# Ledger of designs, part 6: VHH binders against Protein SAR DEFICIENT 4 (SARD4)

Target 1, 283 residues: Protein SAR DEFICIENT 4 (SARD4), of Arabidopsis thaliana (Mouse-ear cress) (q9fly0)
Amino acid sequence: QNYTVSSPSSLLLMPSWSSSSSLPYMGVKLVTYFPHNSSQNLPGIHGSYTLFSSTTGQTLATMDGTVLTLYRTSSVSGLGSKILARDDSQVLIMVGSGALAPHLIKSHLAAKPSLRRVIIWNRTPQRAQELAETLSKDPQHKEISFDSHDSLDQIIPLGDIISCATNSTVPLVKGEFLKPGTHLDLVGSFSHEMKECDDNAIQRGSVFVDNDTAMIEAGELAGAFERGVIKREDICGNLVELIKGDKEGRKSSTDITVFKSVGSGTVDLLTAQLVHETYLSRC

## First folded at step 30 (VHH; from n12 with P100K D103E)

Design j1
Fold by OpenDDE, fold request of step 32:
Structure j1 (fold): chain B 283 residues (1-283), chain A 121 residues (1-121)
Amino acid sequence: as target 1 above (283 residues)
Amino acid sequence: EVQLVESGGGVVQPGGSLRLSCAASGFTFSDYELYWYRQAAGIERELIASIYSGGSTYYVKSVKGRFTISRDNSENTMYLQMNSLRAEDTGLYYCAADYKSGEDWLFYDYWGQGTLVTVSS
């Protein structure tokens, strides 16, 4: 729900809750939009998250909603890759170098210990290079080589895992360049106009989603359905089904798998739970 | 001090035209990708046009053929020429700039304050 506070400022509320004994919490993600902050050299967008007990209603924790979103988004992608990508994956292609990119890289390196090389691409080569240089200095990643490249088409065939975090409305990843066995992780699109890969990539791959909302909101899928590239029934499963073993993931080493994520309030809540309970365990 | 200041909004009749401007200061304008967003009452903010690195442009379907986005790096200004305006084009129009090239809008570096466009008979 969006609320206009004072034009042009607004407040977005995203609540979620569970009465399950395994998730006895309520949470609200709050996002404030204050464009006038630019005149004061301040960020105009702020994220906050409040966690409550679903049994008592007590406030349990407050945390940075933006940071929470970065971690939960990248973790979901990492989990998808953990399940769907080959265990002998060595090369990660990072498409995009925004705020989410370093988190996605970290998540994937944790999820797939076989990874040894990360190649970053951005429409502006300097942006990719800067990120690669920054990550190469991280002592936690001594065994990983970081590079950047100015041609996405040339490096796509090298990727065992390709993770995309852009708002591109022009398909960046071309299916024709995907090698057999590639896992394609799509995170950036959140509207029908946005497409990080072309129809060929969707058609060649076994497509999975983090949740069913992706089939409605993601441009790569919604458009593909409309164009008759694939059917809704051709979606192989969602993340929960994969975790439970209700749906089979990768069937062979030559399969191309596609994982599209759009996020959810439930994942925010689960992430907040993890943060809170981890904190308590260390106190 | 970083600033993005939109101007050019106002009231116009259906079929009319407006030209929006976004004046930037306090950062290296030429290094940034640029975006126009709009938000109608009761509707979420939507991307309507963008200029990417390399000069490529994007338009949402509803404005394609009617709106034109452009930039003048020497003047640190972005423009949106809006022709054949419709009632559904009514809303608050925002300009945005991002250094990190096409990432999620939640993480854009800078936003303007917005300028109101009202299309009514």
Scores: ipSAE 0.233, ipTM 0.671, lowest interface PAE 1.9, mean pLDDT 93
Fold by ESMFold2, fold request of step 32:
Structure j1 (fold): chain B 283 residues (1-283), chain A 121 residues (1-121)
Amino acid sequence: as target 1 above (283 residues)
Amino acid sequence: EVQLVESGGGVVQPGGSLRLSCAASGFTFSDYELYWYRQAAGIERELIASIYSGGSTYYVKSVKGRFTISRDNSENTMYLQMNSLRAEDTGLYYCAADYKSGEDWLFYDYWGQGTLVTVSS
């Protein structure tokens, strides 16, 4: 649910809960959207998460919503790659060098230990270079080559896994450059105007989603449905169906797989639970 | 009130030159990455050039060597010098800006309304 504060600014409330014994919690993610904040050198989006006992109603924790979003978003993408990418994947292309990028890279590296090379592209190439340099100094990844490149179209054909986390409203990944067997991970689009790939990528790929709201919220998918590029029935499955084995993932080494995530309140709650329980265990 | 206002568009002959300006207000200009995009009729907007807050530049292949992006932080203005213009350069040219922390998904991108460039015989 969202509320306009003063146009174009808004407040979004995203409650979540579970009655299962593994999740005796409920919570709410509070998000503010203030697009004019850049005039004050402030972010336009702020987040907070409040966790409650679903048994007593007591407030258990209030935590930074931005950190939770970074962690849960990258974990979902990593799980997507673990299930859908080829086990012999060698090259990761990271499209975007913002706050999500280092988390996504680490999650994909963990999901596919065969990865040996990461190439980073960003709209401003200096930012990609800086991230590559930072990651190269991390002793946890001594076996991984980190580089940047200024031409996305030239590196897309090299990628076995391509992860996109941008705020782009202009398609960046062109389907014509995807090689057979590529896994495409789309994180950044969460509104109708946003898109990180073109219709060709959607049409060539076997498309999976983290949850069914991606079909409504993601610009690449909503737009593709409206233009008749694919039908909603052509979505191959969601993450729960893949984990349970109700839907088959990658069918061959030459399939292109596309995973689009938009997030869910359930994942927010699980992440908040983990943070809370980790904090308690260290006190 | 953040504003990006493009100017300098017009009709030019093939092989000609044109200089676009993007005047910015309402934010600390030196803290922002700046971009030029182009949109031909019936096509998605495409990035053509960028300039980093530290002055580094980037160009797509189709314009590299012909176009020059620059910024004047004292005038809060970005420029695009377009030389050796071709028919394929015809389109609506937009300036855009985002905060210098890269692709910070927490920050709002700012866009101008565009200025039309027509390359005709």
Scores: ipSAE 0.013, ipTM 0.441, lowest interface PAE 8.2, mean pLDDT 83
Fold by OpenDDE, fold request of step 32:
Structure j1 (fold): chain B 283 residues (1-283), chain A 121 residues (1-121)
Amino acid sequence: as target 1 above (283 residues)
Amino acid sequence: EVQLVESGGGVVQPGGSLRLSCAASGFTFSDYELYWYRQAAGIERELIASIYSGGSTYYVKSVKGRFTISRDNSENTMYLQMNSLRAEDTGLYYCAADYKSGEDWLFYDYWGQGTLVTVSS
């Protein structure tokens, strides 16, 4: 929920909670928007996360909400790819080079040890090149080749995993260029106007979601339903169903799988739990 | 100092026109993708128009044919020409600039303070 603090400044609150013994926490993601900060060379947007005990109500921790979001988002994508992408995947195509891109790349490299090459694309080629150069200098990824390319259509057929982190309203990934066996990870869209892939990609793939809200919020899916490309019942499953084994993931090495994620407060909470408990274990 | 300063907002009757400006300073304006957002009372912020690298543009459906986004790199200014304004266009209009093209708006580099547009009889 959005609250006007002092126009044009605002506060966004996103609470989540659980009474489960495995997740005995409450959390609130807070996003402050202060446009006037630009005049002071300060960021205008700040994310904060507060973690509480759901049993005692005590404040347990405060965290950087922006960083938390980057990690939880990329981790969910990585987990999706871990489950749905082929185990012999070698090439990762990163569509977009924004703040989330390096986290998605790192998450996928961790999730799929078979990956050896990362090719980055951005609408502005220079941005992709800069990110590729930065990552190529990372000592943690010595065995990985990092490149950039100015034509997305030309590199799509090379991708075993294609991860998209843009808010493009024009389909970037064309289904016609997807090779059999590709896993398509869609992260960027969060509105009906946004779509990172075309209807052909959706039609060719077995579509999975992180949670059911993706069918409402994501333009690739909501629009596809409206256009009659696929039906809601054609969605193959969500992340929880995949983890539990209630739904089958990839059926063949030639399948195209699509994973659309939109995030949730629950995942924020789970991530915060992990951070907090990890911290305690090291104290 | 980095600044994005919106101007041109005001009260206008339905069917009227306004031209918003976003004056930028303190950064290399030409290297950034540019965005116009608006926020109506009680509604989440909405992307309404953008200019990408290479000059391509985007418009949300509700403003297509009525609004035109443009930029003048020599003046470090972005514009939004709004014609045939409707009551539903009422809101606070924000300009934004992002170097990392296409990422989540939560991570945009710079934002303006906003300018109020009120469409009312």
Scores: ipSAE 0.274, ipTM 0.686, lowest interface PAE 1.7, mean pLDDT 93
Fold by ESMFold2, fold request of step 32:
Structure j1 (fold): chain B 283 residues (1-283), chain A 121 residues (1-121)
Amino acid sequence: as target 1 above (283 residues)
Amino acid sequence: EVQLVESGGGVVQPGGSLRLSCAASGFTFSDYELYWYRQAAGIERELIASIYSGGSTYYVKSVKGRFTISRDNSENTMYLQMNSLRAEDTGLYYCAADYKSGEDWLFYDYWGQGTLVTVSS
C-alpha cells in the first residue's frame, strides 16, 4: 500500500503473513520515499521491518528494512544463478549500479566461483565506473576483474550471467545479443510498466520465476503474455519447484535461462524470521 | 505534482542546430540523474545522453561531438544542444529523471511527453 505524504514523498506499507501453522510469524515492511533527500546528504529510501508472533500478536523484533531487502533480494538471485547458470560461467554483466548492484554481484560470485570478470553498465556511466573502482579495491575479490562499459549492447554478448537491477520502463537487454548458454537474471521489474529485456529475450529463454506473482507483476512477462509472445504454461517453474526437484532447470549448456524475481512478503517474512531466530540462538 | 515538460522541437535543415529544454516542477532537479532519449518511428526509445548529478556527461556514439547535454539546477531545467543535425536525428525526444537514492529499483522514473525534431532536406 502506498500513501502520499507530501508530493513527491510517500510511505509504503508491505504487510506479510502466512496461513501455515509452521510459520507462526507476521510482519510489515515500512518504506519511506523522500526523493529530495539528496540535498540533505541522505538516502531517498528508508525502511524498517517489524516482526510479530502470528499466534499472540506480540512484537518480536524490529530490524532495518532496507538492509533486509538488499540481502533477501540478492540471495534469491544468487540461488537462481546457482541452480540455472552454467557451472563454467566466467563473465558477469551487471546492469544497474544502484544500492542492490554490489549485493547482486557478490551473490552471483558466491553462486558461481568460476566467475572471473564483472562488467558494470549503468544509465549514468559514472555510477558504474565508481562501483567498479570500489569493488576493485575489495580484498575479498582481488582475483576478480571489475570494469565498466558505456555500451550495453556491446557487452551483452560477452556475458555468461547477466543480472539486471534497474527501474527501467525501456527494454535494456536485447535477446538478439544473448549468446547461447547465458543466464539472464531480472530483478528490477516489479510492475506492469517496468521491463529490463525485450520480447526476443523472453522468447529465446527458458523462463523461471521466484514466485508466481511475477507472471502478473513483471512488465516483461505480463506484457509478453498480452502480446502473445509466450504463454503462461511456457513458464518453466518457480524457485521452490526447482529446489524441490519438481521442475527441471537448465537442460543443456546452450540453453538461455531467464530468472525473473519480483520479491514477496513471504520471502521478507522468512528472512526476518531467520534473523530473529539466529539472534535468539546466540542469547 | 511532479512534471517534466520538453520544448524547443521543430523542423530544421540538415547541418542545422536546435536547442531542446526540459523544465521540471514539483521536485529538486539536483537530486536527480537526467537523461535524453530519442524515439524514431516504429522503434523503441533509445538513450542518447545522460548527465550525472556530479556533472559528468555521457553520449552514445551517434551523437557524441554534436550534442551537448547540460543542466541548470537553479532553474530546474535541462538542455540538449543539437548541432550538425542529420536526417537520422529525426524523432521524438524525451527527457527523463531518475532519483539518485541507490534504491531506485522500487520506483518509476519521471518522463516528459516528448518534443518532435524533424530534420528535413
Scores: ipSAE 0.032, ipTM 0.542, lowest interface PAE 7.3, mean pLDDT 84

Design j1
Fold by OpenDDE, look of step 30:
Formats: structure tokens, C-alpha cells, sequence
Structure j1 (fold): chain B 283 residues (1-283), chain A 121 residues (1-121)
């Protein structure tokens, strides 16, 4: 549930709960969105998460919701790549260099060990360069080449996996530049007006979603339906269906696959469970 | 309050030149990164040029060597000098502004209403 505090600032509440013995928890993610904080050189998004027992109702833990979101979001994208991207993928294009970008890069690298090169793009080239330099110094990634580039259009054809983490309202990834076999990971859009890729990309690809909410919230999809680019029934499947094997993922090495992720309270809860139980096991 | 107003659009012949202006008001112009977008009929809006607070610039491949973006902070105005215009350059041209910060979200604080450029013989 989203509440407008003072336009364009808002408060987002994301509750989830389970009475299952395997997931005996309740959780609430609280997110404040203040986009004009940029004028004060402050982050615009702040998150808190509270975990409760679904058996007793007791508060079990409080967590940094922002950090929790970074990990669960990137993990979902990584899983998407694990399932949908080619196993011989070598080049990862990172579109955006914000807080989520390093997590996404790490997740994709873990998901596809064949990756050897990461090229980062940002509308401010210096930021992409800084991130590339930072990651190049990471001992865990010594076998990976990190670069930045000023032109997104020029590097798109190089990408075996393209991961987008922006809130752009202008399409950045153009379908005409996608090579056959590309996996396009869309993470940034969470509203109707946001769009990280153009309609051509959507049309060319086999489109998958992390959950069905993406078809409503993501501008790339919701808008595409409205524009008659694709139909809702043209969506090839969601993440659970892919995991279960109920839906087929990539059918050919020449397929373009598109994975749109918007997240969910359920994934937050599962992540919080993992964090909490891991902590307890170490105490 | 805050305004970005594009001007300079019009009809020109192929090979001709045009100079667009984006006049800003209501905010500290010098602190913002500035962008030119264009949208042709039936085509999605595209970034064509950027100028950052430090003066560095970016151009999309299709306009490199022909277009020049500049800014005058004393006049709160951004310019786009367009030379060797082609039919493909026809479209509605928008200016946008975004505050320079460490935040990497890709949204713009302000947009203009656009000015129409038509390149036709």
C-alpha cells in the first residue's frame, strides 16, 4: 500500500505473513520514497523491515530494509539469469551504477560462471567508471574484466546478459540492438511511467516475470499491453513456474529472453527468515 | 515556479542549421546536468545529447559531429546547435534537467514542453 505524504514523496507498506510451519513468520517492509532528496545530496529511498513470529506475534528482529531489498532483488535477478540466460554467456552489460548495480553484478556472476567481462553504463559516465574500478579491485572477481562505456547503444550488441537497474521513464535499452541469444534483466521500473526498454525489445523477447504483479506495475509491460505490442497471455511464465518446470524457459540459443522483476513481500519475508535463522544458528 | 522552455524550432531544409534554446527558471541552473531528447512521430523518445555540471558532454552516434550542446550558466540557458540537418532529425525536441548528486537514480527533475524541428525539402 502506497501513501502520498507530500507529492512526490510517499510511504510504502509491504506486509506479508505465513502460518506454515516451514515459514512461521510475519513481516512488514516500510519504505519511504523522497525523490527530491537529491537536492540535499541524500538518498531518496529508505527501508526498514520488522520480522514477527506468526505463532506468538512477538517481534523477532528489525532489519535494514534497504539492504534486505538489495540482496533479495539481486538474488532474484541472478536466479532469472541462472534459468534463462545461456550457459556460455560471457559479457554482462550493467545499465545503471546505483546501489543495486554491484549486487546485481555479483549475482549474475555467481549465476553464470561463464561470464568474463562486465561493461557498466550510466548516464553519468564517471559513475560507471568509478564502479568498474571499484569492482576491478575485488579479489573475488580477479578473473573478470570490468569496463565502462559512454554509449549504451554501442555496447548493447555485445551483451549476453543485460541487467537494468534504473527508474528511467525513457527507454534505455533498444530492442534493435539486442543480439540473438541475449537475456534482458529488467529490475528498475516499478511504476506505469517507468520504462527501461523499448517496445521492440519486448516484442522480440520471450517475456517472463518474477510474479504476476509485474504485468500491472511495470511500465514496459503494462504500457505494452495498452499499446497492443503484446498481450497478457503472451507472457511466457513467472519465476515459480520456471522453478517448478511448469513453464519452459529458453527454447533456443538464439532466443531473446526478458525477465521483469518487481519484487514481492513474500520474497522479503523469505529473505528475512534466512537472515534471522542464519543469525540464530551462529549464536 | 520551475520552468524549462524550449525555443528555436522550425522548418528547415536538409543540410540546413538550427539552434535550439532551453531557458530555465526557478532553480539553481548551474547545479544541474542538462539533456536534450527528441521524439519522432511513431518513435519513442531518445536521448541525443547531455552536458554535465563540469562541462563534459555526451552525444548519441547519429548526431555526433553535427550537433553541439552548450550551456550558459549566467543566462540560465542551454543550447543545441544543429548543423547538417537531415530528414531523420525531424521531431519534437525536449530539454531536461537533473540535479547533480551521488544518487544514481535515472529520473529527471524537470522537463520542458518541447519545440518542433521539421527537416523537409
Amino acid sequence: as target 1 above (283 residues)
Amino acid sequence: EVQLVESGGGVVQPGGSLRLSCAASGFTFSDYELYWYRQAAGIERELIASIYSGGSTYYVKSVKGRFTISRDNSENTMYLQMNSLRAEDTGLYYCAADYKSGEDWLFYDYWGQGTLVTVSS
Scores: ipSAE 0.017, ipTM 0.451, lowest interface PAE 5.1, mean pLDDT 91
Fold by ESMFold2, fold request of step 32:
Structure j1 (fold): chain B 283 residues (1-283), chain A 121 residues (1-121)
Amino acid sequence: as target 1 above (283 residues)
Amino acid sequence: EVQLVESGGGVVQPGGSLRLSCAASGFTFSDYELYWYRQAAGIERELIASIYSGGSTYYVKSVKGRFTISRDNSENTMYLQMNSLRAEDTGLYYCAADYKSGEDWLFYDYWGQGTLVTVSS
C-alpha cells in the first residue's frame, strides 16, 4: 500500500507473514520516498523491515529494508540463472546501473563460475562506465573483465546471460537480437506499465517466474497475455516448482530461457528471519 | 505537482534546424537526469539523447553530431538543438526525467506531453 505524505513524498507498507506453524514470524517492509533529501546529503529512499513474533506480537527486530531487498532480489535472480542458464555461459550483460546492478552481477557470477566478461549498459552511459570501473578494481573478481557499452542492441547478441533491472516503461531487450541459448533475467518490471523486453523475446523464450503473481503484475507478461502473444498455460513453471523438480528447466543448449521476477513478501520474511537468527547465534 | 512542458516543435525542411525546450517544475531540477525521446508514427518511443546531472551527454548514432542536448539548472529547462534535420527525424519528441540516485522500484520517469517535429520537403 502506498500513502502520499505530501507530494512528492510518500510511504509504502509491504506486510508479509507465513501460514506455516514452523515459521512463527510476520513482518512489514516500510519504505519512504523524500526526493528533496538531496539538499541534506541524504538518500531519497529509506527502507526498514520490522520482524514480529506471529504468536505473541512482540517486536523481535528492526533492520535495514533497502539492504535486505537488494540481497534477496539478487539472490532470487542468481538462483534462477543457476537453474536455467547454460553451465558454459561466458558473457553477462547487465542492463541498468542502479542500486540492484552490482548485487545482480555478483549473484550471477557466483551462480555461473564460467562467466568471464560483464558488459554494462545504462541509458545514461556514464553510470554504466562508473560501475564497470568500480567493479574492475575489486580483487575478488580479478579474472572478470568489466566493461560498459553505449549500444544495447550491439551487445545483446553477445550475452549468454542478460539481466535487466530498470524502471523502463519502454522495451529495451529486443527478442530478434537474442542468440540461441541465452538466459534472460527480468527484474525491473513489476507493474502493468513497466516492461524491459518486447513480445518477441517472450514468444521466443521458455518463460519461468519467481511466483505466480508475476503473471498479473509484470507488464511484459500481462500485456503479452492480453495481446494473445502467449497464454498463461505457456508459462513453464515457477521457482518453487523448479527447485522441487516438479517442472523441468532448460531442455537444450539452444533454448532461450526467460526468468521474470516481481518479488515476494515471503522471500522478504525469510531473509529477515535469516538475518535475525544469524545475529542471535553470534551473540 | 510535477510538470514537463515541451516547446519549439514545428515544420522544417530537410537540412534545417530546430531548438526544442523542456520547461520543468515541481521537483529539484539539478537532482535529475534528463532525456529526449522520439516517437515516429506507429512505433514505440526511442531514447535519442541524455544528459547526466554532472553534465555528461549521450546520443544515439542516428543523431550524434547533429543534435546537442543541454540543460540550464537556473531556468529549470532542458534544450535539444537539432541541426541537419532529415525526413527520418519526423516524430513526436518527449522530454523525460528521473532521479539521479538511480532506478528506484517505486518511481516512474516523469514525462512531457510531446512536441511534434515534421521534416518535409
Scores: ipSAE 0.038, ipTM 0.520, lowest interface PAE 6.7, mean pLDDT 83

